# VHH binders against Profilin-1 (pfn-1), part 103

Target 1, 132 residues: Profilin-1 (pfn-1), of Caenorhabditis elegans (q9xw16)
Amino acid sequence: MSGWNAYIDTMTAAAPSIKRCAIVGAADGSVWARTEADNVFKASEEELKTFVALFNDVTQVPAKGADIEGVHYVVPRTEESLIFGKKENTGFFAVKTKSAVLIAVYEGPNEVAAQVRKAVESMQTYLNNAGY
Below, E stands for the ipSAE of ESMFold2; O stands for the ipSAE of OpenDDE; V2 stands for 0.75 times the mean of E and O plus 0.25 times the DockQ between their complexes.

## First folded at step 21 (VHH)

Design uk15 (from ui21 with A97V; framework vhh_7pa5_2; at its last fold request DockQ between E and O 0.83; V2 from the best seeds 0.85)
Fold by OpenDDE, fold request of step 22:
Structure uk15 (fold): chain B 132 residues (1-132), chain A 123 residues (1-123)
Amino acid sequence: as target 1 above (132 residues)
Amino acid sequence: QVQLVESGGGMVQPGGSLRLSCAASGFTFSSYAMSWVRRAPGKGPEWVSYISGSGKSTHYADSVKGRFTISRDNAKNTLYLQMNSLKPEDTALYYCVVGGPQPPPLKGEHQPWGQGTQVTVSS
């Protein structure tokens, strides 16, 4: 569909526990690419707008959590360009690049989280180095 | 299969105007941001503008800000670019693409761009 789809595919291939994934504009939460078919990333534009805005002050996010696809996640902690959340056997990792936010929603035991994080952070590093 | 068909290009004098259109099919158009990208002779692709799926947010490269306006009609699956006050530097092949500013191709990746529409600004 677009050049960004390859990045979605790369992340999902690197972490099979990722159920849904999206790349959105850091400025407005607009969807640039997402998983489709049986794994459609369902967050609305308005929700994503709110979500990406969390990166403006990540220090406040643990206190209020984060919502993705109508699901509220507890956010244990944040980093400058990383927000991650948990809910039961699900969670998400979101990383911010220079221009985008990569969001990966995963399902499974807590042990799978490390692989998901690695996948999105690797992509983050790649994109940042490329100027994106 | 995703299809993007650009049109509306042409030759104009400096200060002139053109309106580009992009007919999209093969995907849920309104779910995605759309961009215009251009490639000038001898140069790499340059991101021009993008608009969110709903059309509520727009963004422009500094080089075209104030002169170009991106819009979309989701009912018609069509993306537009109104180009005013055209300059010779705007001469390029213009593409519409899905998403925001486009990332570099990954190894072995096929760039899913259309054929583009040529814009030539010359006196």
Scores: ipSAE 0.921, ipTM 0.951, lowest interface PAE 0.4, mean pLDDT 95
Fold by ESMFold2, fold request of step 22:
Structure uk15 (fold): chain B 132 residues (1-132), chain A 123 residues (1-123)
Amino acid sequence: as target 1 above (132 residues)
Amino acid sequence: QVQLVESGGGMVQPGGSLRLSCAASGFTFSSYAMSWVRRAPGKGPEWVSYISGSGKSTHYADSVKGRFTISRDNAKNTLYLQMNSLKPEDTALYYCVVGGPQPPPLKGEHQPWGQGTQVTVSS
């Protein structure tokens, strides 16, 4: 469908605990690629617009939390271009590049979170080095 | 199966207009941003224009701003590019693609280009 689908496939293969994944425009939250079929990433463009705007000031996000797919997550910490959210036995990592935000929603205990973070950050680094 | 079929190209004189269409099937068209990309003879791909899934956000390469207008009809699963004030430099094979500006290919992969539609602006 697009060259962005290969990035989705690479992240989900690198971290099998990822259940849903998306790449969206950093300016408008519009979907460029996502998991589909039985694992559709089901967030509206309006919700994603609000979500990507959190990267405008990540320091305010821990106090507010974050919503993805209609689910509210506690955000224990952020970094300049990374937001980590938790809810029960699920969580997400989202990373921002120049033009896009990569979002991975995973299930499993906290010990799998490092693998998920590494998967999204490796794609972030690759895109950053290419100016994306 | 995802299909994108471009049409509406042709030969026009400088200053002329063309309207390109992209018929989409096999996916939920309204959920995805779309772009137009062009490849001039002997050159690599150049991103031309972008529209969000809802159609509310649009962006253009500097080389086409004010001359090209991207739009979509989500009820018809169709993407459009209105091209006005065409210049010889706009001569290219035009493609529609899903998403924003296409990323660098991952090692060993090629970009998934369709057939495109040829636009020729002859002097």
Scores: ipSAE 0.794, ipTM 0.895, lowest interface PAE 0.8, mean pLDDT 91
ESMFold2, look of step 21: ipSAE 0.779; ipTM 0.889
ESMFold2 (binder alone), look of step 21: mean pLDDT 80; pTM 0.809
OpenDDE, look of step 21: ipSAE 0.914; ipTM 0.946
ESMFold2, fold request of step 22: ipSAE 0.790, 0.764; ipTM 0.889, 0.884
ESMFold2 (binder alone), fold request of step 22: mean pLDDT 80, 79, 80; pTM 0.809, 0.800, 0.807
OpenDDE, fold request of step 22: ipSAE 0.915, 0.920; ipTM 0.950, 0.950

Design uk17 (from ui7 with K107P; framework vhh_7pa5_2; at its last read DockQ between E and O 0.88; V2 from the best seeds 0.88)
Fold by ESMFold2, last read:
Structure uk17 (fold): chain B 132 residues (1-132), chain A 123 residues (1-123)
Amino acid sequence: as target 1 above (132 residues)
Amino acid sequence: QVQLVESGGGMVQPGGSLRLSCAASGFTFSSYAMSWVRRAPGKGPEWVSYISGSGKSTHYADSVKGRFTISRDNAKNTLYLQMNSLKPEDTALYYCAVGGPQPPPLPGETQPWGQGTQVTVSS
């Protein structure tokens, strides 16, 4: 079993508005862990490879938007290792570490978005401090 | 429940070859990257290699690059590691795991599952 599942569980527990979540390889978009069952994260490997490559130049992402699970999101802002996407009452936060990208798809208002961002950045920081 | 069963280990001389297998069940095997991890006596786990769910992307630790080849057969839910040019330093229990390189543990984190398969390289 994957020790990455503990990271999925920690993020979803910290921000219950997260509906789907995944941890993927930063180099290739391969799926290392994801939410399953009724909340399966359904992005294809091809889509995820394209998605993680957005971190190669985050400055171009707001003009292009981003696709996850076949859904196109407007990207209002990025940081060097963070992409925020929004569509109606849903959105995502994705953060990059040296080896992985953590993706959380959520529903809800601005207060919820802040909780989701905090949840993914907490895990990002933990991984960064360990060299991951 | 997820089950991973390693096999194919044994004793070989330096320069020899072995092929490890990992039989997987209880999850959608083709959706997940898979890793080989090894643990030498008295040492913690060392990531060896991973392969993407589709099999299109492979990655190796520097110490095994060029000597080991990871592959998978998604129709048989089986992961493989072909190990050539084996060295005494490759002696370890080998495990398969779901995902890429295993992360640092969170509080309450558990270790890799399975019995592993022993590889011993000696003259």
Scores: ipSAE 0.816, ipTM 0.899, lowest interface PAE 0.7, mean pLDDT 91
Fold by OpenDDE, fold request of step 22:
Structure uk17 (fold): chain B 132 residues (1-132), chain A 123 residues (1-123)
Amino acid sequence: as target 1 above (132 residues)
Amino acid sequence: QVQLVESGGGMVQPGGSLRLSCAASGFTFSSYAMSWVRRAPGKGPEWVSYISGSGKSTHYADSVKGRFTISRDNAKNTLYLQMNSLKPEDTALYYCAVGGPQPPPLPGETQPWGQGTQVTVSS
């Protein structure tokens, strides 16, 4: 469907605990690609617009948390281009590239988080090196 | 199956105008941003413009900013590109694509674009 779907597939293959995934525009939260069917990423454009704006000042995010797909996550800490959150046995990793935000929502014990992070950060690095 | 069919291209003189259309099917059109990309002879693909799923946000490459306008009709599953003040350097095969600026194809992958519509700007 989209050239970006291959990137979605790459991340989900690298981290099987990823349940839903999306690539959105960093500027406006528009959806460029997402998991579909049984694993449809459900965040609205409006919600995503708010979410990607968090990257404008990540230092404020831990105090207020982050919402994805109508779910509120606690954000323990942030990095310049990384926002991650936790809720019970679920969580998300979101990384910002030059033009996009990659969002991966995962389910599982805390131990799976490392693999999810690696998957999205690897893609982040790839895209940044490619100028995206 | 996703289908993208571009149309509206042609030959015009510098300063002329064209309006391109892209008919989309096989996916939830309004859920995705859509882009126009172009490939000039002997050059790689160049991202031109993209519009959010709702149509509320638009973005343009510097090379076309102020001259091109991207729009969409979600009821018709159609993407548009109004091209004004055309220049010879706008000559290219124009494609519509799902998403924002198009990423490089990964190994073994092809760009899921349509056949494209030819735009030729020449005096």
Scores: ipSAE 0.934, ipTM 0.960, lowest interface PAE 0.4, mean pLDDT 96
ESMFold2, look of step 21: ipSAE 0.783; ipTM 0.888
ESMFold2 (binder alone), look of step 21: mean pLDDT 82; pTM 0.827
OpenDDE, look of step 21: ipSAE 0.920; ipTM 0.954
ESMFold2, fold request of step 22: ipSAE 0.807, 0.788, 0.795; ipTM 0.898, 0.888, 0.894
ESMFold2 (binder alone), fold request of step 22: mean pLDDT 79, 80, 80; pTM 0.803, 0.806, 0.805
OpenDDE, fold request of step 22: ipSAE 0.931, 0.932; ipTM 0.960, 0.960
ESMFold2, last read: ipSAE 0.794, 0.789; ipTM 0.892, 0.890
ESMFold2 (binder alone), last read: mean pLDDT 80, 79, 79; pTM 0.807, 0.800, 0.804
OpenDDE, last read: ipSAE 0.934, 0.932, 0.931; ipTM 0.960, 0.960, 0.960

Design uk2 (from ui21 with K107P; framework vhh_7pa5_2; at its last fold request DockQ between E and O 0.87; V2 from the best seeds 0.87)
Fold by ESMFold2, fold request of step 22:
Order: sequence, then C-alpha cells, then structure tokens
Structure uk2 (fold): chain B 132 residues (1-132), chain A 123 residues (1-123)
Amino acid sequence: as target 1 above (132 residues)
Amino acid sequence: QVQLVESGGGMVQPGGSLRLSCAASGFTFSSYAMSWVRRAPGKGPEWVSYISGSGKSTHYADSVKGRFTISRDNAKNTLYLQMNSLKPEDTALYYCAVGGPQPPPLPGEHQPWGQGTQVTVSS
C-alpha cells in the first residue's frame, strides 16, 4: 500500500472513537487512503471534491453545513485549516495541509471530540513541518 | 495482500517511447488514486504523476508534463504510464504506488516499494 496508510492507522489508534477516516487530495478530493473492512469510508469522488473546496473559504461553511458519506452535518465552527461538523451522536474533524485533507468521522460525547481533533491535528502538524 | 507489479521498462534512445504497466491486486483498485514515482541512481524518490480512482483527474510533475500520460483501466486493475520524447534525465527505476504523492514516513515506518521497472535512456 501507500505510506498514507500509516497516517490512517496512527489517527485511529490515537482516538479509538474514530469510526471512519480518510486522507484525500486537497486539489481534487481523490482518495489516497481510507479505513476499510468493517468501517469503510464511503464517499464519492464528486462529494469529496465539493467537500475539500469548502476550505477555499471556511467562513462560509457554518451557514451551509457540510456533506460527507451522504450525511449532512451542521458546522458549529471552523478555523483556517479545520472544519468541525456535528450530527446527533456523531461528528467529524477535517484538517487541511498543502497537499491533503485528513478526515475523521467519530461517534461519542464531547470529550471524545477533543481526542479526535488532537489525533488529526497531530498528523496535520507533522505534514506541515515537512512541507506537505 | 496488496500487490503491485511494474513492467514495460527497457533501453531506448533519446526521443523514444515506452509504456509502463502496473498490475494491481488485493484491494479495490478503482477506489484509490494511483501514482508513478521514479528513483534515479543516487537520488531519492521523485513523484511523477497521479490519477484519481475514477480516472477523471490527472496530475503531473513539471518535468514530465506534456511528454507523459497517466491512465488506468479499472476493469483490468491496471495503471499505465505512456512516456514519449524520452530524455536521458528520465533514466530511473519506476514504481507505482497507491495514493497521491507519498508522504514523509512516520517514525519507524517504511515505504513498501515493489521491484520497479528500469527505464534507461541513452545513446
């Protein structure tokens, strides 16, 4: 496989509440790595292309919400390179680097959300420091 | 088990053409972007091109743009690289990989390269 699988594995190990996870190209939403087997990350290329384009202006995203895997999330807050979405007992964090967007979908209470955010931001920082 | 097998390399003169193939198995090929990467002697890996899972989106390094064409046949689980107008600078071992440009390795992790296929461009 790709070296991107190690990033998937590191995030899911760091935050076990992550149920599905993917790494996609920032330019086109193409799937570089994802969770498979029992927890397949299922989003079309077209949906992912629309999703990564949200980072072109994160200030517009709270008014629109975001769609991943055919699920619509409200977006209570964004940061320059981070989108947080919520729906019922599930949510996602997505972070952008120069080349990629890292997406983690989780289930659980708010304490879990902080752990998921930390897991994705750790990989974002590692990639940013390496110029990716 | 994921397997990627490169083929189609050879020796050609400058200006020649070659077509590389990458036979893939052990995963859902059409779900993933695929890359070509090359390593010249004494140099580290250089990303060449990637194509999205559906084949609708393609990307090239500046050094090969206009001369190389990446494509895929999802029914045959095969990735291709058509190389035209070959130059001595294109001499390298060529590998295919799953995903876009390969990331920096995490501590203790290794990039799982295959055998590759040698392309040699010389008079």
Scores: ipSAE 0.808, ipTM 0.900, lowest interface PAE 0.7, mean pLDDT 91
Fold by OpenDDE, fold request of step 22:
Structure uk2 (fold): chain B 132 residues (1-132), chain A 123 residues (1-123)
Amino acid sequence: as target 1 above (132 residues)
Amino acid sequence: QVQLVESGGGMVQPGGSLRLSCAASGFTFSSYAMSWVRRAPGKGPEWVSYISGSGKSTHYADSVKGRFTISRDNAKNTLYLQMNSLKPEDTALYYCAVGGPQPPPLPGEHQPWGQGTQVTVSS
């Protein structure tokens, strides 16, 4: 479908606990690629616009949390280009590249989070090095 | 299967105009941003413009800003590129693509663009 789909597939293959995944524009939250079929990433354009804007000032995100796909997540902390959240046995990792935001929603025990983070951050590094 | 079919290219003189179209099928068109990308002879692909799924957000490369306008008709699954004030430097094969600026292909992968439509700007 899209050249970005290969990147989605790479992340989901690297971390099987990823339930849904999307690559969106950092500037506007537009969807560039996403998981489909039974694992459709369902965040609206407006929601994603709001979400990617969180990266403009990540320091305030822990105080208010983050919403993805209509689900509110607690955000324990943030980094300059990393926002992650938790809700019960689910969570998300979102990393910002030069032009995109990679979002991975996962399900499972807290132990799986490390693998998800690694998958997303590895892709972040790859894309940044490529100028994206 | 995703299909992208570009059309509307041609030969024009500098300062002329063209309107490109991209007919999309095989996916939920309105759910995705769409881009125009071009490849000039002897050069790598250059991202030109992209538009969000809803059409509410548009973005342009500096080289075409103010001259090109990207739009879409989701009811027709069609992407457009209005090109005004064309320059010889705009000569290229133009592709439409799903998503924003197009990433490099991963090993074993190819660019899932259409066949492209040729735009030639020459005196």
Scores: ipSAE 0.933, ipTM 0.960, lowest interface PAE 0.4, mean pLDDT 96
ESMFold2, look of step 21: ipSAE 0.804; ipTM 0.896
ESMFold2 (binder alone), look of step 21: mean pLDDT 79; pTM 0.799
OpenDDE, look of step 21: ipSAE 0.918; ipTM 0.952
ESMFold2, fold request of step 22: ipSAE 0.788, 0.799; ipTM 0.889, 0.896
ESMFold2 (binder alone), fold request of step 22: mean pLDDT 79, 79, 79; pTM 0.797, 0.800, 0.795
OpenDDE, fold request of step 22: ipSAE 0.931, 0.933; ipTM 0.959, 0.960

Design uk23 (from uk1 with S54T; framework vhh_7pa5_2; at its last fold request DockQ between E and O 0.85; V2 from the best seeds 0.87)
Fold by ESMFold2, fold request of step 22:
Structure uk23 (fold): chain B 132 residues (1-132), chain A 123 residues (1-123)
Amino acid sequence: as target 1 above (132 residues)
Amino acid sequence: QVQLVESGGGMVQPGGSLRLSCAASGFTFSSYAMSWVRRAPGKGPEWVSYISGTGKSTHYADSVKGRFTISRDNAKNTLYLQMNSLKPEDTALYYCAVGGPQPPPLPGETQHWGQGTQVTVSS
């Protein structure tokens, strides 16, 4: 499989509240790796292309929200390379590196969000330090 | 299990052409981007090209752009690389891989490559 699968596995192990996860190309939203089987990350290439383009100007995202897997999220917070979305008892963190966007969709109360963020940012930092 | 089998390599003179194939099985081929990667003698892996799962988006390393064309046939679970205007510096073992450019291995992770297919460009 993809060498990116190890990154998926590391994030889901670090934050068990992550239910679905994907790594996609920052330029085109192409799927490089994702959770499979009972927790398939289901988003079309077209939806993912629209999603990764949000990073072109994160300041506009809170006004619009974001769509992943056909689900609309309110976006209460963005940073230069991070988008946080919420819907009821679920949410996502997405982080951008030079070449990729790492997306983690989680379930659980407010308290688990910090661990999900830490899991995705840890991989972001590792990739950034390696020039990815 | 995921299996990727490369073929189509050979010996050609400079300026020649070859078409590589990669037969894929054990996963939903059309859902994933696919890459070609090459390893020249004594060198580490060099990413060559990738194509999105739908085939609508293609990307190339500067060293091959305009000479190589990546394509896929999702009905046959097959990835292709058409190589034209071959140069001696294209000599390498060529591999296909799932995803875009392969990431750095995580600590304790071992890089694993298939057999590959040898391309040799010489007079």
Scores: ipSAE 0.834, ipTM 0.910, lowest interface PAE 0.6, mean pLDDT 92
Fold by OpenDDE, fold request of step 22:
Formats: C-alpha cells, sequence, structure tokens
Structure uk23 (fold): chain B 132 residues (1-132), chain A 123 residues (1-123)
C-alpha cells in the first residue's frame, strides 16, 4: 500500500507472535502504516496521541499503565525509548525513533516476548540510522 | 490497490500561488496520515508536509513553513496543498504519499507515489 507497509511486513515476519502492528507519528499519534485485513490495528488517532505522549515522561508510565485499542496493559518498567505492557497472555512493545513510534501487539507466553522486542528494536535501530 | 493521482501543477512567476490536489483510492483514506513530497532537478526526494488522518494535526518542512498549507477532505478522499509566495527553489515534481515523512525504500521495494504534478517557478 505504501512505503511504510514494507516495514510493517518486516516486523511481523520477524516475530510471528505479533498479531497487530502500527507505525505512527511520534509528534501526534497519526497512523502512517498498520496491519490490515483480519488483524487490523484499531487504535484511534486520539488514543494514539495520548499514547505517544507517554514518551515525554516514561518514568510515570508504570504507575499508570498504558491503553492500546481500548485495552489496558500493566507496564512493569520503561526505558527512555521503550514502553512495554502485559495483560494475561498478551502484550505490546512500543519503541520511539526520531520521528515515529513503532507498536507491536502480540499473543503468547512470556517466551515469545523476546522475539517481538528484538523485531521492533531492530527496526528502531534501522530507522534511527536512516534519520527517521 | 492504492492509487494516488496528483494534479494542479503549472508554471508561475516568483511570488505566485498554486493549489495542488491528490485523489486517493484503494484504502480507508481517513485512517491514515498523508504527505506531500517533492523532487527537484538533480536532487533527492524532499518531504514537504503531512497531515493526520482527522486533519487535526499538520507539519511542515522549514523550507515551506508559513508559505504552504496542507489540508484534506475525507468525504472526497482528497489531499490538498496550497502554495503561496512561491520561489524558484520550489520548482519540482510534487507527489502525494500515504503516511508521514517517507522512509527509504527497502531492498526490492518501489515507491508508491503517483505520477506527480510538475510545479515550475520562473520569471
Amino acid sequence: as target 1 above (132 residues)
Amino acid sequence: QVQLVESGGGMVQPGGSLRLSCAASGFTFSSYAMSWVRRAPGKGPEWVSYISGTGKSTHYADSVKGRFTISRDNAKNTLYLQMNSLKPEDTALYYCAVGGPQPPPLPGETQHWGQGTQVTVSS
């Protein structure tokens, strides 16, 4: 569909446990690319605006948690450019680049989380090196 | 299949104005941010502006800030770019694209822009 879709496909191919994925603007939460068809990423622009703003002060996020697609996740801890959450057998990883936030929602036991994190962080590194 | 068709380009004198349009189809238009990108002779692509899906947020490159205005009509699946106070440096082929600033193409991938519309600013 667009140039950004190739990046979505790359992340989902690298981690099969990813069910939904999106690339959004770091400044405003606008959707640049997302999974579609049976696995549509359904977060609204308003929700995403609130979500990306969490990166302005990640230290407060564990106390509040994070909401994606109307689902509330517990956030055990954060890093400067990384927010991740858990809910039962689901979770998400969100990483911030220079201009974007990459969000991956996954399903599975804790063992699959490492692969998901690797996929989004690899893409984060690639985009940062490219100036994005 | 995503289709993007740019129009509204032309030749104007410095200080003149143009309004570009982009007709979009093949996807849920209002769900995505949209961008304008331009390619000047002998230069690589330059991101110009993007607007969020709802139209509530807009962003501009420093080179066009204060002169260009991006907007959209989601009912018509159309993206616009109002260009005022045009300069010779604005001469380029203008494209619309899905998303924000456009990433580098991954190996084996092609750009998903339309044919573009030519803007020429000359005295």
Scores: ipSAE 0.930, ipTM 0.958, lowest interface PAE 0.4, mean pLDDT 96
ESMFold2, look of step 21: ipSAE 0.830; ipTM 0.910
ESMFold2 (binder alone), look of step 21: mean pLDDT 80; pTM 0.805
OpenDDE, look of step 21: ipSAE 0.897; ipTM 0.939
ESMFold2, fold request of step 22: ipSAE 0.816, 0.818; ipTM 0.904, 0.904
ESMFold2 (binder alone), fold request of step 22: mean pLDDT 80, 79, 79; pTM 0.805, 0.798, 0.795
OpenDDE, fold request of step 22: ipSAE 0.930, 0.930; ipTM 0.958, 0.958

Design uk3 (from uj20 with K107P; framework vhh_7pa5_2; at its last fold request DockQ between E and O 0.77; V2 from the best seeds 0.85)
Fold by ESMFold2, fold request of step 22:
Structure uk3 (fold): chain B 132 residues (1-132), chain A 123 residues (1-123)
Amino acid sequence: as target 1 above (132 residues)
Amino acid sequence: QVQLVESGGGMVQPGGSLRLSCAASGFTFSSYAMSWVRRAPGKGPEWVSYISGSGKSTHYADSVKGRFTISRDNAKNTLYLQMNSLKPEDTALYYCAIGGPQPPPLPGETQHWGQGTQVTVSS
């Protein structure tokens, strides 16, 4: 069953500080792949539908923040296809492609954030180049 | 062990109907979107439809919209595809898959599929 799990595995291997990760449909927040077992990505479909809709206008997100897995994050930075959220010693990067949103939740100081961002953007770029 | 088993294919005349089933096991079925994908002889995979984990959101390729209906029964871990108004160009092996439209394989990755269920539409 080739599919989205290979993308999850590639991101988590590239950035070990990623604790939970998911790939969801950009249109509806449906879960296409996620980390499982001890690190289950636990966001509901309804929460994810609200989350992916933030990409409809990323400029409003810093004022609102973002919720993932029932946790509210401050959003200090967005770009057209990227949302960065932070709460205490945890954070997330989410990137959007045509069809999907890739979400990585990490733990650690800001020094690890660049590695996490690079991991998700690498997969974003690969998908973008393939028209996904 | 993740397992997806397709069934319900057969031979029908143009304009006929078939209902495909996909029995799923080895994972939390209701948590994941599910797709139907088909492969015509000598062709690569073509995404047909997907449905969200809850079943509340459905999506279709333009080529099947209005003729095919995707559904799921989360209590039975089963995905369905109702195919109406079948055309010869619908002839293919049909597979179910976890997630929405399947991504391109990563470098060095190969795609692996189950047995599928054959749909043949012929006069």
Scores: ipSAE 0.830, ipTM 0.910, lowest interface PAE 0.7, mean pLDDT 92
Fold by OpenDDE, fold request of step 22:
Structure uk3 (fold): chain B 132 residues (1-132), chain A 123 residues (1-123)
Amino acid sequence: as target 1 above (132 residues)
Amino acid sequence: QVQLVESGGGMVQPGGSLRLSCAASGFTFSSYAMSWVRRAPGKGPEWVSYISGSGKSTHYADSVKGRFTISRDNAKNTLYLQMNSLKPEDTALYYCAIGGPQPPPLPGETQHWGQGTQVTVSS
């Protein structure tokens, strides 16, 4: 479908606990690729626009949390290019590259989070090194 | 199966205009940003412009900003590129693609662009 789909597939293969995944434009939250079929990433363009804007000042995000797909997540902490959240047995990792934001929503016990983070951060590094 | 069919290319003199079209099928068109990419002879692909799924946001490479306008008709599953004030440097094969700036293909993967439409700017 899209050249970006291969990146989605790579992340989901690396972390099976990822339920939904998307690659969006860092500037506007536009969807470049996403999981489809039974695992459609359903965040709206407007919601994603708001979400990617959080990276403009990540220090404020823990105080207010983050919304993805109409779900509110608690954000324990942030890093310069990393926002992650938790809600019960679910969570998300979002990393920012030079031009994109990679979002992975996962389900499972807390111990699966490390694998999800590694998957998205590995992709982040790859894309950054490639200039994206 | 995703299909992207570019059209509207041609030969024009410097300062001329062309309007490219991309007919898309095989996916939910309005759900995705769409890009135009071009490949000039002897050069690698260059991202030109992209537009969000809704069409509310647009972005341009510095080389075409102010001269090119990207738009879309989601009812027709069609992407457009209005090219004004064309320059010889704009000569290239133009492709439409899903998403924003196009990433490098991963091993074993191919680019998912159409056949492209040739734009030639020459006096």
Scores: ipSAE 0.933, ipTM 0.959, lowest interface PAE 0.4, mean pLDDT 96
ESMFold2, look of step 21: ipSAE 0.819; ipTM 0.907
ESMFold2 (binder alone), look of step 21: mean pLDDT 80; pTM 0.805
OpenDDE, look of step 21: ipSAE 0.905; ipTM 0.944
ESMFold2, fold request of step 22: ipSAE 0.825, 0.802; ipTM 0.908, 0.897
ESMFold2 (binder alone), fold request of step 22: mean pLDDT 79, 80, 79; pTM 0.799, 0.805, 0.797
OpenDDE, fold request of step 22: ipSAE 0.932, 0.932; ipTM 0.959, 0.959

